# Ledger of designs, part 332: VH-VL binders against q9vpl3

Target 1, 224 residues: q9vpl3
Amino acid sequence: RGKINIQRPKAPHYERARVVAVTQPKYPELPKAKSCFKTRAERTQQQQENPYNEIIAREVRNWLDHSRLVAFFHLSSITADDIFRVRVQLHKQNLHLKSYGSKIIEQAVKNTRYEAIVPLFHSNHCIVFSPDPEKTAALLRIVRRVPQMVLLGGIVEETMLSRNQLVAYAQMPGLHAVQAQLVQTLSQAPGHLIQQLQAHQNSFVQVLDVHAKNQMNEETPKST

## First folded at step 11 (VH-VL)

Design cb56 (framework fv_imvotamab_arm2)
Fold by OpenDDE, second read of step 12:
Structure cb56 (fold): chain C 224 residues (1-224), chain A 120 residues (1-120), chain B 112 residues (1-112)
Amino acid sequence: as target 1 above (224 residues)
Amino acid sequence: EVQLVQSGAEVKKPGESLKISCKGSGYSFTHYWIGWVRQMPGKGLEWMGIIYPSDSYTRYSPSFQGQVTISADKSITTAYLQWSSLKASDTAMYYCARLDYGDYFGFDYWGQGTLVTVSS
Amino acid sequence: DIVMTQTPLSSPVTLGQPASISCRSSQSLVNSYGNTYLSWLQQRPGQPPRLLIYKISNRFSGVPDRFSGSGAGTDFTLKISRVEAEDVGVYYCMQATQFPYTFGGGTKVEIK
């Protein structure tokens, strides 16, 4: 039985060859990247900024500026249906899931305080925006059920947080609660200090009073 | 439900000023662009311009630049299209539409239209 | 400006028969990121435009499955597999790849 030469398969019968030729997907020739020899500067200048990209970039910037909670996620093999389901769940919590191209993100954050997020967008990604930082816990709860969404980091109250920091933040009592506790603690501190400062004085007065009473008792003549 | 409600029909004379409105509801008005589209009687659709209500950034079609002013008041979730001096040629139906960037990358919701008639 | 050319101008169709509308752009609608922002809109008589198809082939919410979009680069097609009475109106293609956004001239679908 002749060894099937896998390296040089015998040409199929003419009829089969015709069928195969007609059924072969004609892949559009990838435009020969004429730009392989263009300098980065030339590439950047010639990239006629698609006006639409500009408008999208502005949209992203505005989301960033108006959101108090921003979370960045990597998407791993997630289906459109899954994304839709997650989006609906997030939306119910006033969390807005968006996806943008990496270049759009770059354009949006260029020369801004958000420029540091650019490295997070090298692969499939999505961003969740919210005006309410207290929704961080809700966000994490929802995303935990979606293994295809991997938390990379985020921005809370204009502060960039790592994944771990975001998780920690979500576990903290609300900012107002913490502030209230701090104020309470701080308000109690002076009282305690005053008490401690007065404690010695009070003790001294008590000792003097006892001494005075004892002296008065000694001076009372035993009336026979 | 996302809705865009436009102001009523207008009958004006040449040379008069006009401002028509488009009120958005059922969504975050500040996070979506609003576009204006003209349709002359019996004619096709013409893109006029778009505005981002959050910061009132505006882009115009070259054909309409300087001819109209697009503005927005985010506090009342309303976009505006205005003329300083109307011409008879401005007679048309004017539509506002929401521009989405997230899912559809297009005008996903439209107002009912405002008919503007300019006649001497 | 990108010129969008639709053909035919008028498409008389028998109820239950398929319809096909072509839209050609004067230049490629593919942006630098590989995205194509082509949409199809339906305008019924006396009504505002309605989004049917976005990004060449995606049906908008509530759009029947008899509507389909296809194409690439500069050539795009809207197909109605079985025309219904409610499908009467003018159909427009729109490009949003480059400013200014531009519409096709429209195709009037009517029942024979």
Scores: ipSAE 0.020, ipTM 0.510, lowest interface PAE 7.9, mean pLDDT 83
Fold by ESMFold2-Fast, scan of step 11:
Structure cb56 (fold): chain C 224 residues (1-224), chain A 120 residues (1-120), chain B 112 residues (1-112)
Amino acid sequence: as target 1 above (224 residues)
Amino acid sequence: EVQLVQSGAEVKKPGESLKISCKGSGYSFTHYWIGWVRQMPGKGLEWMGIIYPSDSYTRYSPSFQGQVTISADKSITTAYLQWSSLKASDTAMYYCARLDYGDYFGFDYWGQGTLVTVSS
Amino acid sequence: DIVMTQTPLSSPVTLGQPASISCRSSQSLVNSYGNTYLSWLQQRPGQPPRLLIYKISNRFSGVPDRFSGSGAGTDFTLKISRVEAEDVGVYYCMQATQFPYTFGGGTKVEIK
């Protein structure tokens, strides 16, 4: 195992070994990896984006590029059967539920106008895509019955909208020109909007984290 | 209903070219990857490669790189697997399968398979 | 390449009895954000493969609850709680954690 041979200290090292033991050396859960010295070039090569993540990021970029409606959700624990039923209902409305890792989303949106969304994906999340922004009302109707999905905000016609702005958009009667103008009117500075969405997400995640820890503690039988 | 329908069985001689097809329906073809998997007679499954139909990006297994070409025509929702020169060792069942990283992170729907027999 | 090793090669089972299939990977299948992309496929005689279980333990749509998956890291198990006649076939584990994708050698489940 490993490039470093484990050798027992020879007699000359006996005293130092005893001193180290007496001073209570750190006891990590797992021994830390001892990497060999790497050149600057080797370190740069290692820091390059994972090619596998780039392949997955193509899928994320394709959804973003071909969707006029993108909705971001916090996703609580849900069974595979339940999420499948939600996917089926959404699919009937040309709404596509997807879940991707945060690093993959970051790689997909890096150096694009959507880079600002990365902070939304610090915890469990999912995204709904559609080429048809008129389906926002159908989306909200379906997810209203799914308490595990909490709307954080979205993008309509390349404009970032808060939860309340998306709800307002959904209630428009189908006057497309007026809806487009509403989207522009409701838009806010991307940084400010993302900060607000991140704050809401973090607050909700903190509440869920406390609840999850309480549930985990209840799952563990009390000591006799 | 998601369906992948593959072309019919082929009987070829060594040195001949061949192109088999996999037609997708019931889903957004350009948003899902198509993978190809080989199963030699009486043997297990071998991944050959994948293609993303939206931009025709391909990735091959090292053992199949240079041996086959994977392509797709999104206008007719069809993916292809092609050989420039067949060998007797290419005799196998070939499956296409759909792949999405946002759903199951694996091959969720499979075609019925295309049997390719290469003999003199 | 990640090597996927399945045991046993063949599992003759009496109807109604349980069956257990093991799959071991040569490297950990956990990615950098904690997900494990280990799937189980069923291939009935003369049919294409069918997805049974994805991400270790999640049953695919339409898959009966007698099928269950478990495991972590490099050791994974597929269990059939009570084998039925329709469960005859070859079962494969598959990893999609890194390229190239690799399959286990297969386990043949037969009724005795």
Scores: ipSAE 0.692, ipTM 0.856, lowest interface PAE 1.3, mean pLDDT 81

Design cb57 (framework fv_imvotamab_arm2)
Fold by ESMFold2-Fast, scan of step 11:
Structure cb57 (fold): chain C 224 residues (1-224), chain A 120 residues (1-120), chain B 112 residues (1-112)
Amino acid sequence: as target 1 above (224 residues)
Amino acid sequence: EVQLVQSGAEVKKPGESLKISCKGSGYSFTHYWIGWVRQMPGKGLEWMGIIYPSDSYTRYSPSFQGQVTISADKSITTAYLQWSSLKASDTAMYYCARLDYGDYFGFDYWGQGTLVTVSS
Amino acid sequence: DIVMTQTPLSSPVTLGQPASISCRSSQSLVRSYGNTYLSWLQQRPGQPPRLLIYKISNRFSGVPDRFSGSGAGTDFTLKISRVEAEDVGVYYCMQATQFPYTFGGGTKVEIK
């Protein structure tokens, strides 16, 4: 899982070790059995997990509270090498890719202003954090080349934004962008973000439908 | 680069107070836990406790609860371990270590250690 | 508290030969999503501990590929495929599944 020199492994300098550590892929482990049954070990673990989940939840809350940019993604199946390359690109821009279990996310944001994000994490997901909101444009540029990562929405300057609002923010110049987004989101209820995310999902289906129709027309063109 | 730098060696008498430090750099100090680990001369590692610098939430090993105090000052990215009254049995090497709960779920970077000698 | 038991207490090894260290926990270390938070640490003489392996089998950054971890539930193994002079030191297993976090007693790897 580390970046290894093909010809011969070399002990990394602390700087390289740090980059590799930060940019190494984090894959959720799939259970060996994909049944609804839990093993005895998993049941025992679940009963004794509360203190540990509290610790991780506090870490997640700290990332949310100290990051001026947070972006939420649906993550489709992706290879270790591919996600590693994405992490390296993101790290160069002070963007930190993290993955946490849905239960931990729920525990972290429960009874906070961020509780509305819980529905985003019931399946494969990842989050990108940064202290620098001006890196939003860099983030979107990098992720556009990764079809396995689908932007769902985010938080900029403590304000929840839909996918389209994040894209708009990335295109706006400097300091005025923050005020415009704050005014815009102040007019929206927390639940509105979910509706906007559903609209994006519907748009994706529509794009697939158009593509399918275009392929059919291309394969069997009408002659007049 | 991620670095944890600890304060220098200490020689104390029983009953004296002591506060040793661990300064973090090269990462977001408030986003990671800091743990303290004791190693008595010629012995293994013992976990003492951890602190989350953002809110100063602290967890102690039962063996060290009430014997030491762990604290942190996030403005100078420094964690502390202190004793109100040292005992000869506190003679040991003390390590601070960063605890990553996100990727590794373990102590990924360690300080160089602070040797504390308590003798009359 | 979860008790971590390491065997052997010491492992004298000829350079280039393999070494194997076992760690047994008093109860299962499995967490949600099947993850097990069992780590291996190396402490060279006069140096602080260093993370080698996390989540049973994953090598930490900069750790040579001659180190490998395996195991499940309560039984775990650290293997060094070909021991080098720089591998001399004490190796510890550690669990972070439950408070308090606990370490194994340590295994000293030395060249004979």
Scores: ipSAE 0.000, ipTM 0.479, lowest interface PAE 12.7, mean pLDDT 76

Design cb58 (framework fv_imvotamab_arm2)
Fold by ESMFold2-Fast, scan of step 11:
Structure cb58 (fold): chain C 224 residues (1-224), chain A 120 residues (1-120), chain B 112 residues (1-112)
Amino acid sequence: as target 1 above (224 residues)
Amino acid sequence: EVQLVQSGAEVKKPGESLKISCKGSGYSFTHYWIGWVRQMPGKGLEWMGIIYPSDSYTRYSPSFQGQVTISADKSITTAYLQWSSLKASDTAMYYCARLDYGDYFGFDYWGQGTLVTVSS
Amino acid sequence: DIVMTQTPLSSPVTLGQPASISCRSSQSLVHTYGNTYLSWLQQRPGQPPRLLIYKISNRFSGVPDRFSGSGAGTDFTLKISRVEAEDVGVYYCMQATQFPYTFGGGTKVEIK
């Protein structure tokens, strides 16, 4: 089949009692085989970590260092075809959608002014890079049609901006002087901005929780 | 749009030095890795190494460490593969290919190849 | 080093018939991110390799729908649903999970 993680049934668990009793293998050896597999897989993963993470972090640092626009997104479940269509639209505007593991991002931003963004990447995420900050409006227009991508914040001209500040920046007429003044005005207290970005992620998590609860209520409306 | 254009075929004698090139166009050269892959006549593909053009960081396959030098000149969007002293066993087709870890996590666009023939 | 074993060595197929190529890795290709970095490349006679499939099953830009990839862990398959004349060539699997990157030995697809 696919890559299915088979777990040993936990007692007392009603699914185990009902399904396993009927379909249980005559001489099961799954717990022993699974234990050996976990140890082997864990060792393989450990061997990958240090050198591979370092080289990929180099790529992340380069994108951060040479992009005048960086936008951070939470990424919900999305098909490969859908994300590809978004990537194509973004590329036409010199916007580059990239996805990296949280550990890689942490390693890339460690001991940099961007280290505080690490908490944003404890769930599914992606980042859009561009050398052209004037493309912020095009970015937000494209992403508005992609509900699976939720803007968390960004960096413009090396300055951290919250979602609302980035939206405000996007509405500028494209005058570099005006945009630079806006960035400086919005970022007068950098410490509070980092806190705002963390608060935005927390607010988004709350929104996801409400959405999940609404879906549960919708799936089991007026049912026992 | 994305293109990797490699230098022309080379015919060399054992002991001679050689430097072949791979010029990138249609993308931001410094943001993508360039890898080199060898294909000996009638054989499969062998990864040789990669370079990150932005800072010239390199990583080699153990089989090619010390056998070749990979370098890049970002000002002319060109990567290089170099031998200080060629051997007959270096006769092969050499491909450069672009690599990105934030998208496909693999080689997405390939050059046309440079045939290197080393014979006495 | 991860060894990539590819079967069959050659696959003569009648035009319009399906072709299936298997790739086995000596170790799991699951990376710490949970993704599996297995790709498939096509090399037509006299041409450079082309990316067909990345991350097991995702078609690269411009790749026809008749190509599909599947698999997990150590066992992977590339399938061509209806082979066309232009599909003649050598197909390689490649792993990018661990250095050094390694390729399968190749499978030659021919029309007979």
Scores: ipSAE 0.711, ipTM 0.857, lowest interface PAE 1.2, mean pLDDT 80
Fold by OpenDDE, second read of step 12:
Structure cb58 (fold): chain C 224 residues (1-224), chain A 120 residues (1-120), chain B 112 residues (1-112)
Amino acid sequence: as target 1 above (224 residues)
Amino acid sequence: EVQLVQSGAEVKKPGESLKISCKGSGYSFTHYWIGWVRQMPGKGLEWMGIIYPSDSYTRYSPSFQGQVTISADKSITTAYLQWSSLKASDTAMYYCARLDYGDYFGFDYWGQGTLVTVSS
Amino acid sequence: DIVMTQTPLSSPVTLGQPASISCRSSQSLVHTYGNTYLSWLQQRPGQPPRLLIYKISNRFSGVPDRFSGSGAGTDFTLKISRVEAEDVGVYYCMQATQFPYTFGGGTKVEIK
């Protein structure tokens, strides 16, 4: 029984070869991904020319401009149902979870003060917006229960914060409380300084008083 | 709760002008798009256009471009659809709907509809 | 414009039985950035449309689990695992991948 050479199969009989040639599925040539050779600039330019993306970018800009708290999260293998649950919880706290394409975000923040956030968006991400920076603690509390949401950083009161800084911010007392404490501390400083400055003078007066008393006692003749 | 409440039914004659309204509540009106959808009697849904209330940026379907005007007043959280001159063919139910590109990328909440009847 | 074609036009279904609605697009609904913006809407008699499914397969808030969406590219399907009386109405697919947004012609689901 001749060893079937699987590496070099004998050419089929002419008639069979014809049938096979005609019955071979013609697979459409996969469009050569022209996209692999386009520079980032070319890709970006083409994206900018898409009026649809510009429209969405407008929304993103509006959220950024009107939010006092913005938090960026990486999403790791999260289901739609999980996202929905988190969204509901966040919404109850006036926190708005949004998800946009990375390129849309890039377009939205290009040539703006927010351009620094672009490197954060290389994979699946979401953004939480809030008009209230005091909700930072609430945000972190909620997302702590969602391991699939990884905090990357945020913007609070127009200031970019790292993950650690954002966590620290959430632990701080409210701005007004901090300001009050600062004012209190500063208000005490002059008093303390005055006290210190007067301490030596007071001590000196006390010494003089003691000395005067001693002198008076020495001058009082023992009336026998 | 997110709600869109539209103005009441309208009966008009051909050539008359009309402006119907859609009031949003229960959400930040300026952050979400509002779209208008036409449904002729016994027919399907037709997208007319959208507006971003924050800056009143508007996009129309080519079929409705120049035929209607979409506007918004963010101070009262209201969007509008208006005709300068109605035609009998404008007889339809008109829906406003909220559009969010950040979540659903579709119309997630709808108004109850405004029936517009144009007859001689 | 992207043309959305729904089949069937009418779907008479026995209570408790499954229903399936197909939606085909004239071109791919995959957006340049990889997302597919196909939605399914339900319109009950005398009511406005309601969002059921967004982005092919995600159920909107309050939508029962008997509704499911699937598909890719140009072919999409809405399934109702067990039709209930409240499911009577017209169902529409909608694409939001490009302007103008377009709807399918609708599928009327009725109870036999």
Scores: ipSAE 0.694, ipTM 0.852, lowest interface PAE 0.9, mean pLDDT 87

Design cb59 (framework fv_imvotamab_arm2)
Fold by ESMFold2-Fast, scan of step 11:
Structure cb59 (fold): chain C 224 residues (1-224), chain A 120 residues (1-120), chain B 112 residues (1-112)
Amino acid sequence: as target 1 above (224 residues)
Amino acid sequence: EVQLVQSGAEVKKPGESLKISCKGSGYSFTHYWIGWVRQMPGKGLEWMGIIYPSDSYTRYSPSFQGQVTISADKSITTAYLQWSSLKASDTAMYYCARLDYGDYFGFDYWGQGTLVTVSS
Amino acid sequence: DIVMTQTPLSSPVTLGQPASISCRSSQSLVHGYGNTYLSWLQQRPGQPPRLLIYKISNRFSGVPDRFSGSGAGTDFTLKISRVEAEDVGVYYCMQATQFPYTFGGGTKVEIK
């Protein structure tokens, strides 16, 4: 009797406004027609913009520093309206969808423990950040209904996980229990869960393995 | 409405232990970081650390690492700041504040403050 | 750590006159996509801090239009177009670009 239900009540409207503000492109648009035959002014501007890569990379580091769940996705063609709906659904679960250029990501993670993720971003991509690792299950539930987003893998509590490992993590009952079960899973050679995870291709693990091998070729390996 | 209510003023002697509280209401407590900020008498604001209440994950400012313990009890929507042994230099006003994650990474709602006086 | 420096330390202002507070960071807070994680907080005498402005120039809910923020890079300004009695207090800038979060030293706005 007292409560009025309107199409866009204050709380959902507030969340939408915040999602739009956070997810809106923060870069100028340039005419695509000029991309093949750039003017001298455009080439000069492109060169001048390169020094700002470190500044933009600082935002990526800020997200990494504040997030305990980071999920990496390949992003196929998707309409602006569809991606907005996904961003709203994710935001309700404290999951934040971001997109950055591959050179920006490389600069952000260079000389860090996360450098191995760089090859994941040589194609169209997006990243989901959250301070709450328990939201992995909610993330996968939402993304299951978005075929344009393909999970590549992620980082949970500073631990790099393949697509299949992240799916397994999502199936575990709680944070404290999850860590114990993950240790058990990783320590079992012929385990049922390990076999299940191996049934699918682990593109994230494969990419990390390739990158690690490339890094070893460039630098002398250091082992205990 | 979003509200953070802190425990009352404390007067303690050096060497005593103390635990002060910050109770959140009007929002999903487990979905927001809670930060602690110190303001010494007549001085400015200093960030001490943050906690994510859902699993009690904490991060401290380097100058406060090892000096205090931050904890939370999500069942009663309360965050805590604790000292094992107080010093006279701990005399200050202590604020808790809610951190907005993702939009501006800033403190949007603040508690009323807890005055801690440590004197012999 | 990013160091935040505010000037002036104290700003006596006649009622209805403008006030201006400057904040300088030791490292760039500029974001290439036009956003910067710089906030301004107001602390009235005997009260806790409250958020006034976030991301340089965006007013928080309930903040009057007389408050405006501007700046880029390492230099930021908070302006009060016409100071009212309730504006008396200490104003702090804050950066959330990286841990640890850091605050400016504060500027006391007083009515003369």
Scores: ipSAE 0.080, ipTM 0.567, lowest interface PAE 5.8, mean pLDDT 77

Design cb6 (framework fv_imvotamab_arm2)
Fold by OpenDDE, second read of step 12:
Structure cb6 (fold): chain C 224 residues (1-224), chain A 120 residues (1-120), chain B 112 residues (1-112)
Amino acid sequence: as target 1 above (224 residues)
Amino acid sequence: EVQLVQSGAEVKKPGESLKISCKGSGYSFGHYWIGWVRQMPGKGLEWMGIIYPSDSYTRYSPSFQGQVTISADKSITTAYLQWSSLKASDTAMYYCARLDYGDYFGFDYWGQGTLVTVSS
Amino acid sequence: DIVMTQTPLSSPVTLGQPASISCRSSQSLVHSYGNTYLSWLQQRPGQPPRLLIYKISNRFSGVPDRFSGSGAGTDFTLKISRVEAEDVGVYYCMQATQFPYTFGGGTKVEIK
């Protein structure tokens, strides 16, 4: 009984071959998902005017306008589950993690004071918003545990900060503490100056007194 | 915790006006869209419209355009759905839901619903 | 408007057995931004709808692992690996790719 060569099956009889050819399910050619290799950035560049653009852009703008802390992150090979975990942690601290397309961001910030952030959105990215700039330290603490989130920069109190500046800001004592320290330092400066100025005068007076005393002692006739 | 609390059940007659409410709490109310969804008795869900509370920007379903008015008061974190003149066909459960375009593009949190009964 | 068609209308399932719900859209749900904004919602009897799955396959917070979503383009599926008593209710697919947002007709999952 000849070993059925499963690797090279003998061509069926002509009639059978015809039936098989006609009955073979024509699987629609899976659209060659040319899109599988396009980066999110590339996909967003080809976006036609979508009625959603205005709505989403409005949302982005409102987040920017009402946030005192905004941080921009690059996302490197992060899973949806990981993002969700981070989102939950951030949310507990009143930090809001959002992700938008680059085109949406461009539309949202066009002709605004935020236009300078557009270059940050060339790759996979996310934005963290907060109404509280004091949460910067908390944000950085949380993100440090997530290697897939790379800090690019941020906006604090309407000021754009580099990555390094944002880190430095997080390490600074609160604005009030810094102001208090500054006031204290400044308040000490005049006192020191006055003291120095008075020190010379006092020294001079002391020298004169000593001199006067010595002269008086010399003029006192030894009453024999 | 994010919560949406809706006003209580309403019983009305045809021709009467009605305004129901949805109060949000536990999140920044002005930064998330609120949508309204109708569910007729024993039927499916129907999207009515959405509002952005921060500036009261509103979008309606064509089927509900001109039939209802969606509004919001961000100061008290409340959204509204109102009718100028109710019809018997307006009898339904009405849900408010939070919509997030940044993450889900869906309704992530829902109110408990408001039953509106319009009968002569 | 995009029409969402769910099948079956009713799905009687034995406890511990899997369930599968199909949702078909009249048009592609792939948005210009590349995402597919298909969600699955669960509505238990006497309760408001609850978000289960967003963007085809992502489970929402608190959703058990037995729920999974799949699909692409116009064909989508919600699967429950092992149906529990608490899973009884009506399930809806929803598209948010185009205005107006539209829901499927719903699938009632019930225990045999």
Scores: ipSAE 0.389, ipTM 0.697, lowest interface PAE 1.4, mean pLDDT 85
Fold by ESMFold2-Fast, scan of step 11:
Structure cb6 (fold): chain C 224 residues (1-224), chain A 120 residues (1-120), chain B 112 residues (1-112)
Amino acid sequence: as target 1 above (224 residues)
Amino acid sequence: EVQLVQSGAEVKKPGESLKISCKGSGYSFGHYWIGWVRQMPGKGLEWMGIIYPSDSYTRYSPSFQGQVTISADKSITTAYLQWSSLKASDTAMYYCARLDYGDYFGFDYWGQGTLVTVSS
Amino acid sequence: DIVMTQTPLSSPVTLGQPASISCRSSQSLVHSYGNTYLSWLQQRPGQPPRLLIYKISNRFSGVPDRFSGSGAGTDFTLKISRVEAEDVGVYYCMQATQFPYTFGGGTKVEIK
């Protein structure tokens, strides 16, 4: 069998003298400079626009300009095999999953109507593009099976939508007039959208909980 | 589904002009870069340049700048590689390949190749 | 230009045995987001190159799991755990971290 013990918070100090003696060689005295932050010169160098980033930014702008549906996701660690299966499922619905570095996205959208999306990309991220906004429901059905992808918001018919607004849009019938009316009704000023998205990024667990709850509610409407 | 189909083999004499093609299908042609890669007989791969078909922006390898012209016609989903005056040293297999920076950050699908032979 | 050096130039392998190919870059391939843009390509006799692995270690669609990539910075390895007859060909590493894009010289895998 095994041994069974009662587990409760440890008594921190009655053994401290022995613990200190054991752990003294664990950490040599750290160097005075322990910062992982870049120097001003290093940050300036990294922030400088370079031709390579501008070349890739061209690709990003082309996707934004030719997509009537753009969805933004936080992306947690995922295997190449898993992301490939997601890409295949999305491609069947004319949905295109892309990942670009945050610096490249910033350069691509700077001084454009899309500039408000920049704060969404301070962590690992990906974007789904489609020329067909009616595919929003298909997108959310596919992503529901991929817990590593967390919806942050999107753009539909050139209107910026929060996560909840995009979910509401996906639930509408496939009537163009009804969908257009919903987008118009749910539309918020871009400033309000970015404030909501920044708050959600600062509270990742909360965003994940809302996402999980919506998936549960869609699967089991009685989720009490 | 994604396919790149290149034009047939060419036999030319030094000083002649040539234009070979690479036709894309099964994807949104304007959203992906097309690169050209040379492979001389019995040798390795050399990158020649890339083009973005949506606006015809090109970037050449320094070794090929001014030696060839890369172009594309989005309306017929075709990219081109052109020489104004061929040399014997241009004898090689030429590949086109699709590239994007949002997926694999590399050449994912390749054409079958066009063999160009230049001899007198 | 980043110079890509591959070793060995030729690798004769008995069927079912492992093969290992090394690729070394003249400078670090780490890009600004922390990603490393190193790919491995396979070229079978008479065929065009085929993408095997991207971003050091990620297998492309349809690539068997006997292929694996590893490495960091300037030193990269492609391994075939059990070589099959269809694996005969030339393997190339490629960097896309900066222009111009450059390839390794190639490693020929052949059955002995």
Scores: ipSAE 0.704, ipTM 0.857, lowest interface PAE 1.3, mean pLDDT 81

